# Designs tried in a protein design chat: miniprotein binders against q9f7q9. Part 14

Target 1, 364 residues: q9f7q9
Amino acid sequence: MSKKIYIGAMTGTSHDAIDISFLSIGTKIHLEYFHSIKFPKSLRLKVKKLIENNESSLSDLGTINKEIGFLFSKSINEAIGFSKIKKSSIECVAISGQTIRHEINKRFPFSMQIGDPNIVAKETGLLVVSDFRNMHIALGGEGAPLVPEFHNQLFYKARNPRIILNIGGISNYSFVKNRNDIWGTDVGPGNAILDAYCSDFLQIPFDKNGAIAAKGKVDHIELGRLLQNNFFKRKCPKSTGKELFNIKILSKKFLKKKAEDILCTLVEFSAKSIINSIHKNGHNNCDIVICGGGAHNKYLVKRISEMASNDIVLSSDLGHDVFAIESMAFAWMGYKRVSNEALIVQTSSKNVKGLLGSITKSKL
Short names: E, the ipSAE of ESMFold2; O, the ipSAE of OpenDDE; V2, 0.75 times the mean of E and O plus 0.25 times the DockQ between their complexes.

## First folded at step 8 (miniprotein)

Design d1 (at its last look DockQ between E and O 0.74; V2 from the best seeds 0.00; counts 0 for: repeat 5 I from 36, pae E 2.2 > 1.5, pTM E .776 < .8)
Fold by OpenDDE base, look of step 8:
Structure d1 (fold): chain B 364 residues (1-364), chain A 81 residues (1-81)
Amino acid sequence: as target 1 above (364 residues)
Amino acid sequence: MGDKSIKVTFETDDKKTLFEIYWEVWELAEEMGYDIIIIIDGNELVVYVEAPSEEELEKFLKELEEIAKKLGAKVEVKVEE
């Protein structure tokens, strides 16, 4: 029998890419193929502007939703072409869409992802699974993190509790102790503010290896102010987004410092946010497995390591690419949905089981 | 992708090395401002790159060869039309 393939396609929060993972799911989860394509600069700038302004015309919003749908379609079809995987072996495509808004602390909580699944279903001719976050919200969750159960499936090791720390634009972690005990939370900023500072003030995409930050000194006044953010006072599990953790939260006085001191302080802010969350939840006696784009900031990883009491490894040391983990999670959530298997997701009160994701299909 | 792309294939027996190559290549392309596709299939990493000039493309290829050498991977370059 041909292997059943499940595709996960996502726009990352840490790098300007569309990541596409092809999973086979049997006794083991296996990444059969991975494809990463750079997010088109013009469309990236439109998305950035939309997120930062929190406003758009209905016409512009409708247009960009289609543009992202076509972008996903093109990227997925291209990935299929290069993979040499027969399209008949592909059971579904799960898409993240592009997050443009995440508002949970309101009477009507929502998370908005754009990228029309109808376009993706039509252009790929595949079954598409989308809109995972809003079903999580409807079930009483915060729409993030979605990955904790997947992290348990991928990283569970008997008698070896692990923290699976994803450092994206926002950092999140899952606590992987038991297969049936699903736990994860957003913890605070990842690299989003770092990269925004590099782009907006240094005209570079990012601080490679955190090399600039490594030369700087921490501004303890600004760091102390940043750590007083009301998000950190919220009980876990909790979600956040770039709407809360962006360049605009930095003080004008702090932004007048040397670039090295700014970046050093921002690395420290991300690192302390992670460590403080781990300690606050009583997870401080477990191995830390790092994944996501922030894993390549060597200085950030070093600062986490110096603050942690435990061994730190990259997910690559466990045979899992640091970049593929999120797109793999979408592929796995796609599998769960098309298999009619409920996910275990967290709510404010208890874990619940539910089907996450809407199915869009253009043909039988 | 435009009418001309360069395909660079990295081969390594170590999957960890393959992911290190992915990252170094991604970082390089971000630094240079190039559009790239990176593909991982088994033990092969394939890069498709569009450079604005032949001179910049040669410079990018030289950096890819240095990445391959640094990480102990084999590299093959093929021009695809």
Scores: ipSAE 0.432, ipTM 0.777, lowest interface PAE 0.8, mean pLDDT 90
Fold by ESMFold2, look of step 8:
Structure d1 (fold): chain B 364 residues (1-364), chain A 81 residues (1-81)
Amino acid sequence: as target 1 above (364 residues)
Amino acid sequence: MGDKSIKVTFETDDKKTLFEIYWEVWELAEEMGYDIIIIIDGNELVVYVEAPSEEELEKFLKELEEIAKKLGAKVEVKVEE
């Protein structure tokens, strides 16, 4: 049979990019092509303003929603062209959109992604699958993380439980133990506060390999205060975003300290957030597979390794395409949706099944 | 002189090395402020960049060659217009 291709396109959690994965799915999941494009600067600034401002005009929101839709479309069409993959073999395009709000811990939880799927469907001529998070929420889930079932697909090993730790701007992990069920949660900060401090205060994009942090000393008073955030007291599953873990949570007194001590403390905050969650959930006696952009921060990985009682394994050592896991997850979820196959939704009580993703077509 | 495109291909059979190249190239592009496309297909990582000047392209090329040397990867450079 002709090879069927499923595209996943998402805003990158580790870089300001659109990551696009082309999957073939059979007895195994195979990454056929990966394409990553940096965001245009002007659009990045518009999105940043929408995220950071408490209020925005509805006209601005509507316009930027269209601009992001065109950005996804252009990026997907470019990826198709560069890949030389036959467009007729492409079954669907799953898009993440760009999250601008994620407000779950409230009476009427919601998540808001921009990037108009109608624009994507029209401009690509392909079947588009979008809005996975709000059906997840409607079924009683957190809307994030979405990756735990895909982590099961890639990493399940009978009688060998493992943790899949994704270090992005926000860190999350999956506990992979049961082939037919899932467990996952957001943990806390990954690189988001570190990168924001570097950008806002040091005028550099990030602390390469954690070299500045490695020279500092931990401020245990500020660390203790940061770890008292109510998010860490919530039951799993839980989710969070940059709205909770950003530069604004740092005290003015702490921000007057040496850059090395600030970054050292923030690395410790991310590492402790991760390890405390693993310990609290009773997941100490299995391998930790590290993936995501934070896996390349050598000092952060070192601190996690030193705090962990677990063996640390790189996802690349298991033969997986660590750079593409999240965009692959979207492609896989698109495949599930167009195949009318349910996904597992983790809730605070019992896991449920449902069809995630809305289908948009411009033509029959 | 108009924009020029550089196509740089890294080749390695080792997924760990490919992962390291990917992150080194992204970090380099962010540090230098360049917009790039990274493509991964099997054992090849391809970088496309458009730059406003020959001088900026050569600076980027020099850094990509240093990454290849550091990581022991084979590299091929092609200038496209």
Scores: ipSAE 0.529, ipTM 0.840, lowest interface PAE 2.2, mean pLDDT 87
ESMFold2 (binder alone), look of step 8: mean pLDDT 75; pTM 0.679

Design d2 (at its last look DockQ between E and O 0.54; V2 from the best seeds 0.00; counts 0 for: pae O 1.8 > 1.5)
Fold by ESMFold2, look of step 8:
Structure d2 (fold): chain B 364 residues (1-364), chain A 82 residues (1-82)
Amino acid sequence: as target 1 above (364 residues)
Amino acid sequence: MSIKVTFETDDKKTLFEIYWEVWELAEEMGYDVIVIIDVEGDKTELVVYVEAPSEEELEKFAKELEEIAKKLGAKVEVKVEE
């Protein structure tokens, strides 16, 4: 029997890339190939404007939706060529699209991704699975994070619960304990405020390894104020974004301080928000596996490790699949959808099951 | 102008550290360079493809990639592509 391949393509939240994973799924989930390509500058700028503005012309939105669809298509076809995997072995491609809005705490919650799946289906000739988030929301979920069930598939081990902590712009974690159920949540800032400060005030993209932060002293007054944000009081599961955790929440007095003290305090804020969440949810008695772009901020990881009652394992200790986990999750969700297998949706009350993802194909 | 840079390590843990170092480098360089990273799932090999508008930009990237390899104890091969 020939090997069946499932592709997951997503915009990488830690760096401006399109990440594409090729999975085979049998007794075990196996990454066959990984392709990551830098997101084009002109489209990144257009997407940035859409995210920052609450207004745009309908014509511009329609056009950008098509442009992103062609970008995904080009990237997927390129990845297939580089992989030398037979196209005939590919069962589907699941796409994340590019999120431009995520508005949950309201009467009509929604998440909006651009990247027209009709374009992707036509240009690749493959069955496309898309729009996982809006069915998640319709079933009473947050629409994000989507990774907790995939984390269960990869990391579940009987009598060995663990935390999978993803430090991106916003931090989230999964508590992996139950074979047939999930638990996950956003917890607060990761690198979002740190990177925004570096960009806006230091004209650098980020503080490499936290070297500047490591020289500073914590402003405990500002830290205390930041930790009083109402998000930290909300019941899990919860989701958040850069619209809440950005430089605008910092006091004017604090912004007058030395850069090293500002960055030191922001590292402490991220580290405490993570550890406080783990503690308040009763997840102190297991290892923490740290992944995501923030795992390479050495000073941030040091502060987390020093605050944790948990043992820390870096994602690099897990082997060759670490960098691909999120795009693998989309490939796996595509597999579930084309197999008509339900996914678990975590809600504020009882978890439910549903078929996530819309199927698009250009031919039989 | 493009280059192909192949990293080879004794273990896949080091290979994934290279992955993150390469993307951090790509972010520091800005948006005018095309960067592709490819990994076969069973290999201890990571391949970086770089396209830049000038040979000097490619040389800068290649030098930084070689420094990453040295820092992390990886073998590295740089090849000019047509």
Scores: ipSAE 0.656, ipTM 0.893, lowest interface PAE 1.6, mean pLDDT 86
Fold by OpenDDE base, look of step 8:
Structure d2 (fold): chain B 364 residues (1-364), chain A 82 residues (1-82)
Amino acid sequence: as target 1 above (364 residues)
Amino acid sequence: MSIKVTFETDDKKTLFEIYWEVWELAEEMGYDVIVIIDVEGDKTELVVYVEAPSEEELEKFAKELEEIAKKLGAKVEVKVEE
């Protein structure tokens, strides 16, 4: 029998890419193929502007939703073409879409992902699974993190509790102790503010290995101010987005400091946010497995390691690419949805089971 | 004009390290790249497609990729695609 393939496609939170994972799911979850394509600069700038301004015309919003749908379609078709995997072996494509807004602390909580699944279904000719976050919200969750059950499936080791720490634009972690105990939370900033500072002020995409930050000194006044953010006062599990953790939260006085001091302070802010969350939740006595784009910031990883009492490994040391984990999670959630298997997702009070994701098909 | 660069390694960890070094290089250079990890059985290949504004820039990028391969102990093959 040909292997059944499940695709997960997402816009990265840590880097300006579309990540596409092809999973086989049997006795083991196996990454068969991974494709990463750079997000088109013009469209990236439109998305950035939309997120930062929180304003758009209905026409512009409608247009960009289609543009992102075509981008996903193109990227998925290219990935299929290169993979040599037969389309007949592909059971579904799960898409994250592009998050443009995430508002949970309102009377009507929502998470808005753009990228028209109808275009993706038509152009790929595949079954598309989309809109995972709003079903999580409807079930009483915050629409993030979606990955805790997947992290449990991928990283569970008997008698070895693990933190699976994803450092994207936002950092999140899952606590993987028991197969049936699903737990995860967003913790605070990842690399989004770091990369934004590099782009906007240094005209570089990122601080490679955190090398600039490693030369700096922490501004304890600004760090103290940043750590007072009301998000950190919320109980876990909780979600956040780049709407709360972006360059606009930095003080004008702080932005006048040396680049090395700014980046050093921002690394410290991400690291402390992670460690403080782990400590606050009582998860201190377990290995930390790091994944996501922030795993390549050697200085950030070092600072987390120096603050943690536990051994730190990269997901790559466990045979899992640090970048593929999120797109793999979407592929797995796609599998769960088309198999009519409920996900275990967290709410403020208890875990609940539900089908996440909407199915879109253009053909039988 | 594009180049296809294929990395071959028996170590998945090395492949992931190559992926990162390639991605970082592409971001530094401002090039659009497609990075592909193909997993054929026990072999792992990483394929990079890059488009650059000039042939000279493509050759420079290819040399940097060869240095990455050498540094990480991977095999590398560079092909020009028209």
Scores: ipSAE 0.246, ipTM 0.667, lowest interface PAE 1.8, mean pLDDT 89
ESMFold2 (binder alone), look of step 8: mean pLDDT 75; pTM 0.672

Design d3 (at its last look DockQ between E and O 0.88; V2 from the best seeds 0.00; counts 0 for: pae E 2.2 > 1.5, pTM E .767 < .8)
Fold by ESMFold2, look of step 8:
Structure d3 (fold): chain B 364 residues (1-364), chain A 82 residues (1-82)
Amino acid sequence: as target 1 above (364 residues)
Amino acid sequence: MSIKVTFETDDKKTLFEIYYEVWELAEEMGYDVIIIITRDGDTVELVVYVEAPSEEELEKFAKELEEIAKKLGAKVEVKVEE
């Protein structure tokens, strides 16, 4: 009776990587192995253009979908090899795919992830679970964030409500209060615009610890304009993506300012987006546990802490593997799907339950 | 040509810092890395595999990773993988 292993593979973390977690799941959720590998630069550029331009040929889209599928497959097979975990013990691979569009506030809402699960199933020989977001949407949810129920599983403590703030490209948080019910929402930008500015204009991947931002002064006019985005007026739960929060929302006049002032203003934008949401939802009276890649940006964390009425804790200080939480969430959702167990879908009215994820196999 | 660099620590906060310092260095120097994290009791290993076009570039990267280990108080071991 060997351990059953569930693999979660996802993209869209702070380092443009595929993060792969191997979980065993019983009374406790245990991370057995973690593997992270960077996207090839040329593929990262193709994905960035798809997200930002909202236009591509069908042939290019089809080709990139296959390329991402092969990248997931290669990465998963490498992770299995390095892990020395027996392939026969692996129950499934859950993949996030690469999100290129997330359009909810419309008559026919959708979320589009590329990375063909048929390629992954064929190349790995494993049962693949994919496309969690569109069933979430079909059941009346936002399709994102998907992590609130997993945050509940990891962070629930009786009589101790917590905010679990994930600072990725887009920030989201969960309000963890009840063991078997959820509350969560996307908030706004995390590090997406910060990193894009550094890459596009400074030829560096990011502002380490927010050191450049810390030297700047906030442009309150641009900050005010950015905070007027209609997303911030929508009621929770709500969701968004990098197609809304990218370099193209910044004014031309603002982009002529000093880099330190631009980054300082963008840190304030992310921090205020987070804190305004927490205040609006009446979640001021509990700890904020920070996770995700943005937790490493010391200046951003400092600004959040200074604006918050809440105490701030890093999830690493609580002994959690902060780098792996999102890929672990996908592994856990894969587990739920192959076990035929429903997930909770938060809606604008009443939460519902449903089976999330499509199963793909290439062999018996 | 590739190298294997292994960090060891008994503290998850130190592990978090090593993880992001390694990624930051890899991005700054323009190298692709594979980061692997495994647990052995209370001790955690973070293993970095790096590919670079020359031995000189790999040695430079390895020295930077050793400095990260010193800064954060973690044990580090470097091995060449051919």
Scores: ipSAE 0.520, ipTM 0.846, lowest interface PAE 2.2, mean pLDDT 87
Fold by OpenDDE base, look of step 8:
Structure d3 (fold): chain B 364 residues (1-364), chain A 82 residues (1-82)
Amino acid sequence: as target 1 above (364 residues)
Amino acid sequence: MSIKVTFETDDKKTLFEIYYEVWELAEEMGYDVIIIITRDGDTVELVVYVEAPSEEELEKFAKELEEIAKKLGAKVEVKVEE
């Protein structure tokens, strides 16, 4: 029998890409193919503007939703073409869409992802699974993180508790101790503020290896102020986004410092946010497995390692590609949905089971 | 004009480093890039397609990718595709 393939396609939070994973799911989860494509600059700028301004016309919002739908469609079809995988072997495509707003601390909590699944279903001719976050919210969750059960499936090792730390634009971790105990939380900023500072003030896309930050000194006054953010006072599990952790939270006085000191302080802010969350939740007595684009920031990884009580490894050291974990999680959530298997998701009070994701089909 | 660069490695850590170094290089140069990763047994093939404004810039990008491969101990093949 041909292997059943499940595709997960997402817009990364750590880099301007569409990441596409092709999973086979049997006795093991296996990444058969991975495709990463640069997010078009013009559309990236439209999305950035939309997120930063928190306003748009209905016409512009409708248009960009279609543009992102076509972008996903094009990228998925291209990935299928390069993969040499028969389209008849593909059971579904799970899409993250593009997050443009995440508002949980309101009377009507929501998470808005754009990218029309109807376009993706039509243009790919595949079953599309979308809108995972709003079902998590409807079940009493915060719409993030979605990955804790997947992290448990992928990284569970008997008698070896692990933290699976994803460092994207926002950092999140899962605590993987028992197969049935699903736990994860957003912890704070990843690389989003670092990259934004590099782009806006240094005209470089990022601080390669954290090399500039590694030369700097921590501004303890600004760091102390940043760590007082009300997000850190919230109980876990909790979610956040770039709406809370962006360049605008930095003080004007701090932004006048040397670039090296700014970046050093921002690395320290990300690292301390992670470690403080781990300690606050009592998860400090286990190995840390790092994945996501922030894993490539050697100075950030070093600072986390120096603050951690235990060893740090990359997900690659465990045989799982650092860059693919999030898109793999979407592919796996797609599999769960089309198999009519409920996910275990977290709420403020207890874990609940539910089907996450809407199914869109253009054909039988 | 695109360049196809094929990296071969059996090490997932090397693959990780290649992926991000290539991505970073493409971002630094402002090029559109596609990175594809296929697996054949224990061998991983990482293929890069890049669109650059000139053949000269593609050649420059190719040399940088060769240096990445050399630094990381990966095999590399570079082909210009029209």
Scores: ipSAE 0.685, ipTM 0.892, lowest interface PAE 0.5, mean pLDDT 91
ESMFold2 (binder alone), look of step 8: mean pLDDT 75; pTM 0.682

Design d4 (at its last look DockQ between E and O 0.67; V2 from the best seeds 0.00; counts 0 for: pae O 4.6 > 1.5, pTM O .777 < .8)
Fold by OpenDDE base, look of step 8:
Structure d4 (fold): chain B 364 residues (1-364), chain A 81 residues (1-81)
Amino acid sequence: as target 1 above (364 residues)
Amino acid sequence: MGDKSIKVTFETDDKKTLLEIYYEVWELAEELGVDVIVIIDGNELVVYVEAPSEEELEKFIKELEEIAKKLGAKVEVKVEE
């Protein structure tokens, strides 16, 4: 029998790319192929502006939803073309869409992802799975993190409790102790503020290896202020987004410091947010497996390592590419949905089982 | 922009090196303002490049070759018409 392939396509990594993973799912989860495409600068700027302003015309919102749908379609079709994988072996494509708003602390909690799944289904001719977050919210969750069960499937090791720490724009971790106990939370900032500072003030995409930050000194006043954010007072599990952790939260006085001191303080903010979350949840004294784009910030990883009492490894040291884990999680969630297998997701009270994701098909 | 894509293939037996190449390619592409498609298949990393000028493309290729040399990877550059 030909291997069944499940695609996961996501946006929102540190590189402003569309990451596309091709998974085979049998006795093992295997990454068969990975493709990453740069987000078009013009569209990236439109999305950035939309997120930062929290306002748009209905016409502009409708248009950008289509533009992102076509971008996903193009990227997926290109990835299929290069993969040498027969399209007939692809069971589905799961898409994250582009998150433009995530509001949980309201009477009507929601998460808004754009990228029209109808375009993706039509242009790829594949079954599309989308809108995972709003079903998680409907089940009593916060729409994030979605990955804890996947992290358990991928990283479970008997008698070895692990933290699977994803450092993206936002950092999240899963606690992987046993196959049945599914637990994860967002912890705070990852790279989002670091990369935004580099882009907006240094005209560089990011601080490579955290080399600039490594020369700086921590502003303990600003760090203390940042750590007082009401998000950190919330009970876990909890979600957050770039709406809470962006360049606008930084004080005008702090932004006048040397770039090295700013970046050093922001690395410390990310690292300390992670460690404080681990300690607050009583998940200290277990291995930390790091994935996501933040795994390449050697200074951030070093600061986490110096604050942690635990062994730190990259997911690559376990045979899992650090950059593919999130898109792999979407592919796996796509598999679960088309197989009619419920996900175990967290709520404020208990874990629940549910089908996550809407199915969109243009043809039988 | 003419239909010429450049395919740059990196080959390495070290997955850690392949990951380092992936991030260096993205950094370089953002610095030079070139559009890239990056593909990882096994021990190969393939970069398709669309550059705004031939000069920028040559510069990008040269920098990719330097990355390969620095990291001890093999690199092959092919013009796809």
Scores: ipSAE 0.033, ipTM 0.365, lowest interface PAE 4.6, mean pLDDT 88
Fold by ESMFold2, look of step 8:
Parts: sequence; structure tokens; C-alpha cells
Structure d4 (fold): chain B 364 residues (1-364), chain A 81 residues (1-81)
Amino acid sequence: as target 1 above (364 residues)
Amino acid sequence: MGDKSIKVTFETDDKKTLLEIYYEVWELAEELGVDVIVIIDGNELVVYVEAPSEEELEKFIKELEEIAKKLGAKVEVKVEE
């Protein structure tokens, strides 16, 4: 009876899954149950087209928004059933939604996640917390990454600054140094552009361990062109989405080259983007902990390690539930919201505090 | 999943090994195009799997057993209703 459960449901990993974490939160944060389910293929294709196309119909967007809401609902209800955790003990469900646009550096910045929280509230019967990113933006933040405060909660150690580098579809990192403050940023591409090339041109989902890339030669002309993107010139904190780093940014001439050379160049692009950001921000003198799906791409990790002046630490060495960190972060943010506790929002100037997340109920 | 599922259970005391199994399972599911549910509870990682054909299902299960052998984890395969 005294154990209160908070659910976090997250998309955006390189595995195209919904990750669902059940937390108990007291003096100690404990992962009670973790459930991960594949995003259905037909819906993945619809979302990919929304992200990659310059134009989409409003009717298609509206329909897919409902479909993803039902997918979240089905996945959450299934996870509750498998967990044998009493539904009455669940205080809230925090959902990430599925990001389809993230456009910040403009007059009217916005981030767009689909997955209707009204559907989730109705179909689960639970209090839903959603839309963390747009309040973050309204308070002067980037709307992403959202994990830095949770990383700080889990990984802070006095006199031991460290980088938590997440290589997902887009790469981001937290610089964990101060107990009561945060620092984090998106840095550039991760796996998304690699996987998109494999899927679209090679008819395979990804390049396992970077084996194809390892056989290639870097196209330094295309690499140089890719690294001149204005995103890399912006001051941190900064953020981006998959729509900035997809197949459409690759030149037609480059796409005619051998697959191994294309993948080799794209690995170098991701690795260089990451390491350049770390070095430019003066974070050379601490360990890098690599997590996310990209941590399992051996060739990418090798390239990062060879470029880094930092020591590379395996995520398993931290002694935390690193496979669930992002979904746990959403559960934790849900807890903060229903407790009316503010989160830290990193801005280009002073950090501020605010209540992140919208609450949706279908019942009293 | 349908009325029938295949359940594969990995068990190991080593948290590093469990994390490696997690990523290997997901990568294999992506490579073979199978739908999975992955559950982690304590020292166990459980995979429920559905595949387009019996041949793909058998290949997936065989590969999971090879992953367990490589990483030194106990593995159990069951058919569930």
C-alpha cells in the first residue's frame, strides 16, 4: 500500500521501440519493472515519412497522432498486465510521445510530438503527464535533451565530473559536475542517418558493429560539407531532431559511392560531431560514459575512442539500470509534475525552474 | 502477440552481461525482422517472440541460444499459451 508507482513510456531509441519503466520513488529511486516492445513496422514507416518529408497532410498527421496514442495505451496496459503490479498503486504515466519535428532556432520555436494523451488517459484510465518539451521551450530552454537533471540525480559524485553520452538517433550528452545545477546539449547525428542509409539503400536495418563501415574510406569532401552545417556553429545548449540529420542532407554524388565508403563517412560524421562538441565545450578532462543504441556499434565506439582525449567508460561500470535511463527519466519527471516540484531548465543564459508536463485525466 | 508465444529466458548474475544480452537481442530482432517484447526483472531477461514464419522463429531462437553461450548466460526456451 505505501509503494507508489510511476510509469515512464518513451520512444526515440535507435531500436524503434517503446520503453516502459515502472519506478518506485522515495528516498531511493528503484526500477521495479522494465518492458520494451517493438514499434509496429507499418506505423514506423508512416512516422519515418512524416519526419523525412518536407510536406504532409494535416489529415494524415491527425490520424497518425491517434494511432500512436492507441499504441502507447496498448503497450502500457500490456506492461501493467505482465508486471503483475497493481494498477491501483500507479500514480501516473508520463509519455514522451513520438517526436516528428524539433525546430528551435527561429522566431517561433516549437517541438512536435504525436501520440494523443487524451487517448492514453482514456484507454489506460490513468493520470497522464505529457508535453514536457514545449513548456521547456516556453521557459527559454531548448526542449531537448530532457535527461540532464535525471543524469545529475543518478550520476553526480563530488570531485568526479563525467560525461553521460547518449548515442541514439541523435546524440546528446550531459556534463555531470554540480549537485544542484545541470548542463546538457544535443550534439549532432547518432545512428539515425546510418540506419536510414542501410534501410533505404541496402535493405538491411543497420550495419551490425559497423562491419561494412570498417571496410570503407572516408570521403573527406562530403564529411567537410556535412560538418559545416550551421547547427555545429551554435552555442550550447542546442537541440535538433532527426529531420535535420537524414538522407536528404547527403549529396547525390556522394550517394553513388560504394556503400562501405558512405557508411564509413557517416560513422566519421557522427564521431567527429560528438568529439568536436565535447572538446569545444572544454570537457576534455573527464570520463565519457557511452550509452544508448550506438554504444553497441563497435566501429563507431572505436572511432570515438580514437578521437577522444577522454577516457571511455562502459555504461555497465556505473552500476545503474542504464538500459532504462530515458524511460526512467520520464517516470521521474511525471513524479515531479504530480508532486508540483519544479525542474531545472537550462537556457543560453541563466538556468531557470518551472513545472514541466501537462496533466490529462479522463476521470476524477 | 497471438494466442501462442515463445518465451526465452536469459539468467545471469552479472549486470554487464545482462546489458550485453539486451542489446544483442534487440539487434537480432532488427536483423531478422521479428517482433519482440523484452522484459528485465532482477537477474532475468525475458523475450517473447513472434515471427513471420517457423523458419525465422527457429533461426531467431537458435541465435539467442548462441548469444547465451557466447556471454555465459543460462537460457531456457518455452512455448506459452
Scores: ipSAE 0.522, ipTM 0.843, lowest interface PAE 2.3, mean pLDDT 87
ESMFold2 (binder alone), look of step 8: mean pLDDT 76; pTM 0.687

